# VH-VL binders against q9vpl3: the designs that were tried, part 68

Target 1, 224 residues: q9vpl3
Amino acid sequence: RGKINIQRPKAPHYERARVVAVTQPKYPELPKAKSCFKTRAERTQQQQENPYNEIIAREVRNWLDHSRLVAFFHLSSITADDIFRVRVQLHKQNLHLKSYGSKIIEQAVKNTRYEAIVPLFHSNHCIVFSPDPEKTAALLRIVRRVPQMVLLGGIVEETMLSRNQLVAYAQMPGLHAVQAQLVQTLSQAPGHLIQQLQAHQNSFVQVLDVHAKNQMNEETPKST
Short names: E, the ipSAE of ESMFold2; O, the ipSAE of OpenDDE; V2, 0.75 times the mean of E and O plus 0.25 times the DockQ between their complexes.

## First folded at step 3 (VH-VL)

Design g70 (framework fv_cemiplimab; at its last look DockQ between E and O 0.30; V2 from the best seeds 0.00; counts 0 for: pae E 13.0 > 2)
Fold by ESMFold2, look of step 4:
Structure g70 (fold): chain C 224 residues (1-224), chain A 122 residues (1-122), chain B 107 residues (1-107)
Amino acid sequence: as target 1 above (224 residues)
Amino acid sequence: EVQLLESGGVLVQPGGSLRLSCAASGFTFSNYAMTWVRQAPGKGLEWVSGISWSGGSTYFADSVKGRFTISRDNSKNTLYLQMNSLKGEDTAVYYCARDVFESDYGLYMDVWGQGTLVTVSS
Amino acid sequence: DIQMTQSPSSLSASVGDSITITCRASQSISTYLNWYQQKPGKAPNLLIYGASSLQSGVPSRFSGSGSGTDFTLTIRTLQPEDFATYYCQQGYSTPRTFGPGTVVDFR
């Protein structure tokens, strides 16, 4: 209280200088200020002790905010060579394949309209981001040859679409604004979309079990 | 040539309302996030508000939250700032800026308009 | 909110000098630090993004460095057009915050 923040020297009038000198309080730095500095340092250190999660969560949030196309996939066991090949093919189309831990996703979408996607990340997954919604058809063409990546659904121009809706969107490329309005009118509530995405995920696991006798495998690739 | 042009800055009384516009040209407006930054006379820069490329996510500084609304019309390449319940502390030059995100570099404002002056006084 | 500070608040320099401006964030912002130049009566211009990357059209006499909380802008051979105010700004989280600015005056 009474801490003077003005650094520039004032041209003191002799009258004002005399009054200020007599009545100006002297406020040394208080022990509370030192304690508050320790508290700020403790808060900074606590945040710094988790820098990976916070930085990566901000990266995810930025991808979500700046991508007009987001697609969610269930990911079965896949070799590092195969996933690298897919990533290269997607990159050529400005499609960015990413995988993040479920805690990081939850942190990234907290207090946003996208909180409804969190349940999709309970199991092994990957996400494709793109600024170009017209690349939806290219995305679907590339992943058709990758049975380990099962489309669950996506977001196009901020509209959540089921798997079937996303496929339908990809087949009508020339009318993005009109298509988005139509899809928004027909879209399910976020809770209904989550239920549909979860159902497709479970259905895919059942199909894989039929095609592979030993698909009961608890070991899956993950990122944190 | 990439350009941003603000308009709508005028003298307004405290408690009044005003809408600023930012016309964009020379780039695909719908691919970019946008930001408003203000500068009080003789003072530094203050971030005011931001909006995602579609308008679905909006962000505000605490000093304007609840009083200002940001929006965009991608068919007209125009960004808007609706300012309500104006106070003397809102007096500033208001700039619009194009936001860029890159995972290696974070968020930055690579193109700025020339600004429009809003004065709030009786 | 992430507080940004700059040092010095102002400085006087002559053409041909090398100067350094520092910026500090109250918490780690990785390399998500940007530098802007503003001349009197004009809009700001981006100089440096991502701590060290030069924006297109910015002369190579400008350079940036740093990560985490401590960042530096260096102008190696000051030119007459470089007398301006310089702001750092974090692009890490909302609210996006600016430093208070550093005025570089001719002397």
Scores: ipSAE 0.000, ipTM 0.477, lowest interface PAE 13.0, mean pLDDT 75
Fold by OpenDDE, look of step 4:
Structure g70 (fold): chain C 224 residues (1-224), chain A 122 residues (1-122), chain B 107 residues (1-107)
Amino acid sequence: as target 1 above (224 residues)
Amino acid sequence: EVQLLESGGVLVQPGGSLRLSCAASGFTFSNYAMTWVRQAPGKGLEWVSGISWSGGSTYFADSVKGRFTISRDNSKNTLYLQMNSLKGEDTAVYYCARDVFESDYGLYMDVWGQGTLVTVSS
Amino acid sequence: DIQMTQSPSSLSASVGDSITITCRASQSISTYLNWYQQKPGKAPNLLIYGASSLQSGVPSRFSGSGSGTDFTLTIRTLQPEDFATYYCQQGYSTPRTFGPGTVVDFR
């Protein structure tokens, strides 16, 4: 009795093949298309009844309340491995990369000062949190190497900034440097102001002198 | 050295008002949320109030809600607790603490002041 | 509000002993539990945060474990300076809530 090759079973007789074909449970092909294209956002929408949503929403609020720098990113076709690499790099700089569902964000910021950020979360996104606003430049440097992360905007020192504004902020000198520059500028200003003020006074005096001279010339009686 | 120093604790009559201060040093004060915790004599610890780094968000225990106000001046590295309508039950040592949040660890207070005693008595 | 309980309320031990203190939350708090040590007339000191993370400067004889609702603080080889009151605190939600404390005294 020949060893039934279980790895390559001989094609069953035509009649048996027909029976097997008819008796094969047609498992409804899971519509391949719907499961693959569900955006992370759609997947997270199904999480409406997750008892943990409140917990996560609370976490989001805590991050917002404890962060001086918050940056919002769109994620475009990024792999888990890439995200992990970026996360590690950010973490070394005390930057915390988190991803939350849009519904969770909405829940978290509802009736809070942060409600204005909700429109930023329409697709796959991530948020980077930091207690240190001086890390903005470091953040942008790291993310520049990750084309899949698109900066949408952020919150720095409780101020909402556009993408361009955030980039500009990162290029600004530190507060102390700015203060120093301001002091330098202000220290130079009095000299110019004094010069301008003196210039006006001097001009006024000159005009008065000319007027006085003209009056003296008119009062010289023609000694006939 | 990281340090918190509370002040303002005195004897006050019921219904009176008192303002406590907490001076921070040795760290960037504006980077941290802050909390007040109190301890009645011979009793345990009770969380009183919290404030975000900017002061934009404030939190209170139910026992003090509507009576106490928490504020901060980041330019002076100082945390405040305004206490109004004081009751005998408010008698306690009041501690200020630095509040830290990490997603992996939650909320914890890693630096504490030495506390200031508030006594509410007729 | 999340209620915190501790057991025992007090225990007596000798130097060199190993002791365990238990803390329970009224609901799940994940790993967001902190342990504080307080000596008489002094402010509390953070020992452990996030259920098991040791605060910087705290001796390794202190350890924390647990998740969900049940947590434990273990002190191995109790030292004279370890006689104090210990509090657990949930860092999961506001209001922050503390356990009633456990007094560790000399036998």
Scores: ipSAE 0.703, ipTM 0.879, lowest interface PAE 0.8, mean pLDDT 85
Fold by ESMFold2-Fast, scan of step 3:
Structure g70 (fold): chain C 224 residues (1-224), chain A 122 residues (1-122), chain B 107 residues (1-107)
Amino acid sequence: as target 1 above (224 residues)
Amino acid sequence: EVQLLESGGVLVQPGGSLRLSCAASGFTFSNYAMTWVRQAPGKGLEWVSGISWSGGSTYFADSVKGRFTISRDNSKNTLYLQMNSLKGEDTAVYYCARDVFESDYGLYMDVWGQGTLVTVSS
Amino acid sequence: DIQMTQSPSSLSASVGDSITITCRASQSISTYLNWYQQKPGKAPNLLIYGASSLQSGVPSRFSGSGSGTDFTLTIRTLQPEDFATYYCQQGYSTPRTFGPGTVVDFR
């Protein structure tokens, strides 16, 4: 006889085959839908995932337990190759560039003096950790050449510093740096410091908004 | 050059108290978290307690929780372990160790002291 | 708590031999495993951290490998100073836990 197809899988039932054909996506890119609200069942399922977030939050707590220098940056779009080069350069100075989700950071700093930093992480961000606060000058020298990284502020020796205070700290050698930090900490109201960090975030957003609007209205020839 | 030196280990009676000290030299003590690890005679290593670089966070093994307290004085480059309600099971050589964290490698102890013997006996 | 086991509990070897020691974690610990060497009457010293990174000053005959739950320490061409007890330790979470140790003795 003719060809025997004894080992080929059976085709789906006619009705199922037609349904599958009709429901197949017609576009290569799948649309993504996001809901602002979740059912109680969905929230319960999300709570069952808490062990994963706790594991990552533990890593953030380990960094805080082992770092006298923590610097916060807004991170603009950057290529994988560029960020890799920055990480290598920072690592040579015992500076560790990391990125964590805002909920993980919130969980890690909850009930600590650093809980006030959480609003800084609502946008794209990264953090640099180091056990050695004397590396602050090296950090700022390296990131000066990385326009995608915008310094927001930091924590030095458990003291929260604004961008300007951290820059000033980097310029002070040895004992003078400790004395400068102490003076700034004693004179700075905690609420005012937090407002300065939030204002910096808002100013950055405003700069981006103005730039985007100007770019939309621009008719000059463009090149990369 | 980098060195940790424990002291304070002695013979104590069950239910007694003892404070161990660990003096650090040859490195910036305040840049590092520290830990205590013990070893009972003829037995393996058991992690006891850890402390952050500032002393703001402390951690304990379940076997010593509520009885031991860890603290540090960064101005004196010294780590302490306060041991209360001592049991025969606490008989061990106690080591202090320098604690390091890197997210690529996890938590590890790169420098260890020589150890101090604590004997709890009736 | 993460439980650690080591195999074998002890082994006998001669100078010039190559040996392997295994360590197993009760749950995945990524590459966050360290190896320590302890000689009789002395404090432990760090050999390998992060499963495969050799500590400064440690001879290249020591090497580590593994990820997840299974790890190995290999000592190539044993020297007299290598007869000691070896411990693995998970650095993934607190409380930190050690393996029971592997004693490497003369044959």
Scores: ipSAE 0.542, ipTM 0.827, lowest interface PAE 2.5, mean pLDDT 81
ESMFold2 (binder alone), look of step 4: mean pLDDT 94; pTM 0.951

Design g71 (framework fv_cemiplimab)
Fold by ESMFold2-Fast, scan of step 3:
Structure g71 (fold): chain C 224 residues (1-224), chain A 123 residues (1-123), chain B 107 residues (1-107)
Amino acid sequence: as target 1 above (224 residues)
Amino acid sequence: EVQLLESGGVLVQPGGSLRLSCAASGFTFSNYAMTWVRQAPGKGLEWVSGISWSGGSTYFADSVKGRFTISRDNSKNTLYLQMNSLKGEDTAVYYCAKDVYYDSSGELAFDIWGQGTLVTVSS
Amino acid sequence: DIQMTQSPSSLSASVGDSITITCRASQSISTYLNWYQQKPGKAPNLLIYGASSLQSGVPSRFSGSGSGTDFTLTIRTLQPEDFATYYCQQGYSTPRTFGPGTVVDFR
């Protein structure tokens, strides 16, 4: 009867509860409803409040900032049962499937280096996050069994990659030195774009610094 | 206690039919994919069939496809294997096993096994 | 179907020895390879899943490695309870397939 200790017999229910909690969209708890027949004041207050979008956008930014692997998918019509099964399979590989509205994605990446991904989310979509970029091969194998999910591209080690570049990266998942070199090689075009953005930011900061110094230098402090 | 207990193994004549049952206890049966694996006397393990957590997807080895049917009753915590048109080559100990994941497609392992039930196909 | 082969078919060892068993797949299965131990008259037990992940409760003397088509199971400092038959199994695609097994006997 050592199988209980070896095979984690109670882990399935605990794991499912944990997986469901982790993989489900995280929405703030709605204020407790007092009645189905809300007063006009209560309805007006509820209509004016929309704090959930910013809270969810912050969640998306946290996933982007703390994930070394992010993959973007177009999602065709799929049943709730089928997507749940995919979510559970992905979670076992430390891959986290999330789905967010286009407005929330846009709000999350606005004024960030990832703003270029917004056009990918004009239609039905989902995103897979992972702290482990070596899981790219596992991700692609799982997704190949789900024709409703079409890989569009992703981010590996904070570098934007096309679909073909991600497939190439996945072919050598066990070799750290080769993986690092491959990412560097495949990401030349996206890397160049990031470099241009950084150059513009530095130029703007320099202009502001010069203006501040000129303003200071034009002043004539008097002390006796 | 986590257990899988197979039953139904008997001597059957070639061409006959038999249904095997596997009773699960000690875990949430409806959360996991289940499988049947057989082992002929003195031989190695052969995967026979798998079923997803809900019963919505089923899979079969080529050697049994069209003859065997796998099903489950989550309300009774029981897995079934219906075997038709039995051949001498089907003689084996049949093990019921639990998948580590919820789906019995590709990337899975079997973490809990039953004791097995012997099916003999002979005249 | 993906065919699995194991080598050696059998080996003899003594308590305290370190042994290695190899498993080969007919096509690339990435890391979707599992190892099982079966003692005479008993059901198999899962030892390693995903080529290298040790199942809970399995002694640390067991380790697995490999990817693609070539995989190894290593048992360091063999114990009396380790004399058994070991099977590899690919989880990459349906139908799931097992290797023919490696019998580890007492020398």
Scores: ipSAE 0.000, ipTM 0.416, lowest interface PAE 16.2, mean pLDDT 74

Design g72 (framework fv_cemiplimab)
Fold by ESMFold2-Fast, scan of step 3:
Structure g72 (fold): chain C 224 residues (1-224), chain A 120 residues (1-120), chain B 107 residues (1-107)
Amino acid sequence: as target 1 above (224 residues)
Amino acid sequence: EVQLLESGGVLVQPGGSLRLSCAASGFTFSNYAMTWVRQAPGKGLEWVSGISWSGGSTYFADSVKGRFTISRDNSKNTLYLQMNSLKGEDTAVYYCARDLYGDEYTFDYWGQGTLVTVSS
Amino acid sequence: DIQMTQSPSSLSASVGDSITITCRASQSISTYLNWYQQKPGKAPNLLIYGASSLQSGVPSRFSGSGSGTDFTLTIRTLQPEDFATYYCQQGYSTPRTFGPGTVVDFR
């Protein structure tokens, strides 16, 4: 660890922990009778009542709000040993690789400025967080050697950037002011940036479909 | 009981520098983000700066960006605000507050404030 | 930056009155709005967080409502200790911003 400690999700505030404990569903084991049909609203409400998901969703919100660099990746099949090695390399650069379920991410960003990113997380994914946006170049250098991780886009200084924009940001000269100016300029049309990010994600999904079909035709062994 | 005690506020000349301190007690300091909020005499509240629980992320209002630096020492339960290139408009009571940034970004406990006067 | 406005800027009321203060955000902030009370010469104290949740120890005569861009703070049956300045604050994004304040004076 450096002088800057790795951010851990804080324990729920005392008041919040009490509310969660009191509002936890307390249903006795139900008999074999089928439940009534549920409306969409009732299903959504049931999901929002899970205290575990709310605690982890707060962890995700804390990472999003206190990271000046957030990068989104599609994650293809990768071994536990390989992902561990990547996580160690990233950690040395104050880059924190996290993986959360899509439902938890949706819950975390619902009613926040980041709600538009939800569609990016319907496939296998992971997120890299860092308080230091100057580490974008180091991040891309490390990930370049991990073909299972494909960059979809990110957020720098609270501005949503497409894959190409994030790559361009990484290649900027080592002048913090110049990089900050670029990010501010790009933030003038956040709707357009979000659309670009979603378009890149859709193009990548299409490429993955073609790749998957080619892999099936070749019937290559899955393990070495 | 949660207590926050600010210190360091004095009269300083324009262009000068000053460091404010906030001593925290009654809670696990390292578990909470912290913030500085100021109030010019007879005016409203203005958020100045925030720092994450670890000190790894810092945030500033545009009016102070590049001039002020926020830091913390979790081993001493102390928050700092280093103020450089002070201007007359920086004259204010500076409050230290605990920041529940994961919970509505709420400032739930405040210190009594320390007065900084920038005049020449 | 998200800009916050409050109305009225000041109001005069008598003990026992019910008053409403309005806060408006320049863009949608969902329910990430907090209300603070400040008495002359003292630090602010938290009244309401998340638009409608009452802080522990705050009297039930205080209530908050709203979502998106429009929010209200209501004080039922004003007490002498309620004459103060009230501020709204958005917690949706950084920089965090306060409303200009509403002064509640004795009539």
Scores: ipSAE 0.000, ipTM 0.414, lowest interface PAE 16.1, mean pLDDT 76

Design g8 (framework fv_cemiplimab)
Fold by ESMFold2-Fast, scan of step 3:
Structure g8 (fold): chain C 224 residues (1-224), chain A 122 residues (1-122), chain B 107 residues (1-107)
Amino acid sequence: as target 1 above (224 residues)
Amino acid sequence: EVQLLESGGVLVQPGGSLRLSCAASGFTFSNYYMTWVRQAPGKGLEWVSGISWSGGSTYFADSVKGRFTISRDNSKNTLYLQMNSLKGEDTAVYYCARDVYDSEGFLYFDYWGQGTLVTVSS
Amino acid sequence: DIQMTQSPSSLSASVGDSITITCRASQSISTYLNWYQQKPGKAPNLLIYGASSLQSGVPSRFSGSGSGTDFTLTIRTLQPEDFATYYCQQGYSTPRTFGPGTVVDFR
């Protein structure tokens, strides 16, 4: 039952429980007669942003901004016990499994660089966050044994990656810096090639500019 | 041992420009958001700017938006604050700080530099 | 922007006293509140994060509590090195904002 249970991770459980407890609205019971008719004020309130949703949306924005690894999954029918075991296994690798309603995700990413992820959340979904992009391989190894979780894509080092790009990133051995370069190459393959071609051209132009400047200097004798 | 050392603070005329640097050591610089916080003489702390671990996202207080730019060079473990169109009210000690996002989702500034004084006056 | 207020703006205390500083947010920030200590001529030091978590190396006489909009910092058995200015700061949303500070001085 309680937080003493070794199977329940403390950090995600306590933090989520605190946010939910603080933001849970207390609704007075509507008078019996009023339940049949909505007032103008009640209709106006239905169109306003729910304070609960805004608080959770800010939590989502913070996780997105401060996680170097974010993975998006479609989640098919899974028991509470099974998803809890997956969450515990992920937590041991500093991977944090979270679930949010699609409307909350839309509010969180609206007018941000992450707005493109919204279509991924039209059905059952979950997100895994981590400050450590080196854990991508561990993440994929764990979820391979969970057929109910289907990888859709992710964000690594602030770069949006497709499923195939994320799998390729996970297979890269070596130092963190090398993996970061791979991410940039995968996301910017056409741009990277163009930049390399332009860099070679710019280097040549700079050599010509330096040569021209040196030639001007040697051809300007002092005659006064 | 985590160390942050700011430099670049000098006397500058109103309308002038100045670039501050913060040299970081003792930790993996590229794993952290970084921030600048200033303090006018005899006044309280004011958050100025923040930058993501890669430099891809930057954030500014309304008082400096459009005038200041924040950047970082992860290969040199150095954070920068480019200050343009300086005003008298920008006179302050500027602190570099490490911005932590911990495993429980809390955001806080755990290590601070010594500060560098910027004086904007004629 | 989230506005932070502190009370009192200053207080005078003696060594051995217990003091309480209050911090208020203009809107609910859950437990995303930090406390910093700044001694004259020095940089701020983190004391407490997440409203109640004590930073490593900080003496146990410091404690924090609160959630939502109201928070408190308590220093039990005040020591000479505790005479400083204390700031609260919300880590809930950008822009990050600080309280105006509370000066704790000798009486």
Scores: ipSAE 0.007, ipTM 0.486, lowest interface PAE 10.1, mean pLDDT 77

Design g9 (framework fv_cemiplimab)
Fold by ESMFold2-Fast, scan of step 3:
Structure g9 (fold): chain C 224 residues (1-224), chain A 122 residues (1-122), chain B 107 residues (1-107)
Amino acid sequence: as target 1 above (224 residues)
Amino acid sequence: EVQLLESGGVLVQPGGSLRLSCAASGFTFSNYAMTWVRQAPGKGLEWVSGISWNSGSIYFADSVKGRFTISRDNSKNTLYLQMNSLKGEDTAVYYCARDVYDSEGFLYFDYWGQGTLVTVSS
Amino acid sequence: DIQMTQSPSSLSASVGDSITITCRASQSISTYLNWYQQKPGKAPNLLIYGASSLQSGVPSRFSGSGSGTDFTLTIRTLQPEDFATYYCQQGYSTPRTFGPGTVVDFR
C-alpha cells in the first residue's frame, strides 16, 4: 500500500533528512504519543483506561513546567507526511508539536491552574509548546498555511489567552517588554477565556469552572 | 556564560531557620525550571526541591517536605530555598542547578552553582 | 521512590587505564539516566544524559550504555583530570534520585 506508516514515516529527501536527524526525538515511543495523528487502533486504546496514562501525563506536566508558550489546536484530518512537514518547520523555531488524549490532559492539569483548558480537548486536538514566547508570531505564520490546524487559544507568560488575544499578541513588535505589556493589557478583563468557553458549552464549562475553582482552593499556594 | 551563584549558607542552631538565594545570569532565567541539590560532608548528592518556570509546579524530597519551601523571583533572576526547623542531618553544601527538559523528553541538570555550606549544630 | 545503586563504591586506577562503573535502578527507568562528574571541592558537572548521549564539551573517552535497570559508564584511556566521583541519577520520576557515587582514586 502507498500509505505512510506513522511508526515509520516516509523517508525525506537527503537535505530534509539531515534536518530531521537533528530534530528527531531519540526514543521511538515518544513520537507516537507526541504526534497530532493517531491510528484507529491507538485511538481505541486511548479511549479505554490505560495503565500508562500517568507516564504520559508526566510528560505533559514536564512540557507545561518548561514552556512559556503553549498553543492549543483543533486538528482536522491530515496525512502523516503533511503533519511531519509541519513538525519539522515548527521544530526549526523551537516549537514542539505534541498530541495527547483528553484523559491524559485531564490527569496532567488536574489540581492546577490549567484545569480550565480541559474543555478545549473535547475532540481531535494537538498542542504546541515552546520555552520562548517571542515565537508566537512564527507559530501563527506557520499554522496559517495548515488549514487542518485551527487555533483555539493558548497560554503566554502565565496568561490564558483566547484565539483573538493570541493573534493580537503575535502582531506586536519584536520587543519582549512591549509584548509582555500587551499580554497584561489583554488579560485585564478577568475571566475572558472562561467567558468565551461558557458561551459555547455553557452548562459543561460552568461545571468545570466550579470544579477548577474548587481544585485551585486545594492546590498549594505558590510561594512568593 | 551561564552562571549560578548561591549565597546564605551559615552556621545555625537546630530548630533554626535560614533562607538560601541563587542568582542566575547568562540565560533567560524565566524560561527554565530550577532545582536544589544538597551534599552532606563526605556523602553523596541528594535532590531536595524543584520549581517550574512559573512556580506552577513545586516538588520536595520527603526528608524536607513540610519544613522547606522553594520560590523564585523571575524579575530578579533569583531562586530561593527557605529552610525551617533545621536538623543536624540538613548540614550540607546546597547547590542550585538548572533543570532542563529537552525535545527528546530527557530531564537533566546541565549547569550547577558553586554551592553554599549550611552547618546545623550547637 | 526509585532507588539507585552503584558498583563499585570506589576504585583505584592509573592514567591510561580503562574503567567501568555500573548503576542499577530499583525499577525500570527506560533510558532516563544521567551521569555526573564531581571533582573534589567543586560542583558536579553533567557528562551524559539519556543513558548514552554525550553532553557538549565532554571528551569522547566518556561513554554510557544501558536501558531498563542496568546502566554503565565507561572511561577509556583515563586522564589525570578524570580522578573524581561519578554519580548516576534517574530522571524518570519525581523525586529525582542519585546513586551513592563511585570514587575514582589514583592507586
Scores: ipSAE 0.007, ipTM 0.532, lowest interface PAE 8.9, mean pLDDT 78

Design n1 (framework fv_fezakinumab)
Fold by ESMFold2-Fast, scan of step 3:
Structure n1 (fold): chain C 224 residues (1-224), chain A 121 residues (1-121), chain B 111 residues (1-111)
Amino acid sequence: as target 1 above (224 residues)
Amino acid sequence: QVQLVQSGAEVKKPGASVKVSCKASGYTFTDYYMHWVRQAPGQGLEWVGWINPDSGYTFYAQKFRGRVTMTRDTSISTAYMELSRLRSDDTAVYYCARDLEWGDYTPFDYWGRGTLVTVSS
Amino acid sequence: QAVLTQPPSVSGAPGQRVTISCTGSSSNIGAGYDVHWYQQLPGTAPKLLIYGNSNRPSGVPDRFSGSKSGTSASLAITGLQAEDEADYYCQSYDSSLSAWVFGGGTQLTVL
């Protein structure tokens, strides 16, 4: 079978570096500076206005708009057979693994609330979509066995979540109070993600405290 | 509900090997990583390594590489840690602990009660 | 020597507040890795008390809270009770060691 590196020094080191980069403030780069350093070929490609790229970008926008759960992953080298196995497991849970080029992602999300995700896609990546946010727990359980897929973060109910917030959400499936807190519309530069993470952790702590107290007062056993 | 039941205390001579078992129940054994952590008497906690019970793959702390081997038997939901070439400073309580069910770098949510391994002549 | 630094002991009277610090470095807490806290009663295994810097598992009273800033984390216990007498350990991940690391432990005495 293909080589699967499940050693934590490789995959976990890379994952942590990516998460830290996403959560730390970043200085904005001027778009004009990027344009000045593009190759002639890249400028020619932009001038050609490739219709295929726009079609795929619309498909990505449709997936984003119709999915209540979106998870972003860095993807290390993986064989076709291994990724097929993962895709099958995900599909059984109504989780749809997709891979798109970074330029297509940028075209799909520019001038939208999702524009902040673009920095996550500057290297090998894949995205998992689902209409069902309750499948977050199933998603993380499946991906835990796939060291080549490193969770970077996600979007649940239109709210951008860090890796750790998404893990916390997975532990609270079906909790109405948590779901209600995720109703907020979010459009923010990645540089301010740390502030949101701390605020949401405080909110989750409060929700978990209420949930724990409610759980202690529940006395209905399920007989099997 | 979730339980990790460890084997009984062992007394070994320097140079011997010890194999500690940890039987899991109350959850799907192959869905969660199992960690091993030791604690010398009156001292703090020291991480030894982990095993993925589904794949059988392992990773060990650098200090223990070459002396520790972690295995599992999925038919009886049991994880094992074998430590060889024992020294007196290996005297400790050895815990198995389940990784929290979601993600990497997550805490250990359920612990076994520990197995005291005493290494003395 | 432990990788994360905790005070060896703290004490307080019933009903008071105590804070236990956990100081790391740029390769662990400073690198953004979460801090988790464990409570160990004498003669027992550690029990998860706080995870992901500030989250409480089911069954942990809201008297226990966690926070993180820079390269350090803190566990705060309010309304101290006799049952809180235990050793408390912080935990994080260290990228330079490729290992989970623990603090040296803090013995809490309720006077």
Scores: ipSAE 0.000, ipTM 0.423, lowest interface PAE 15.2, mean pLDDT 75

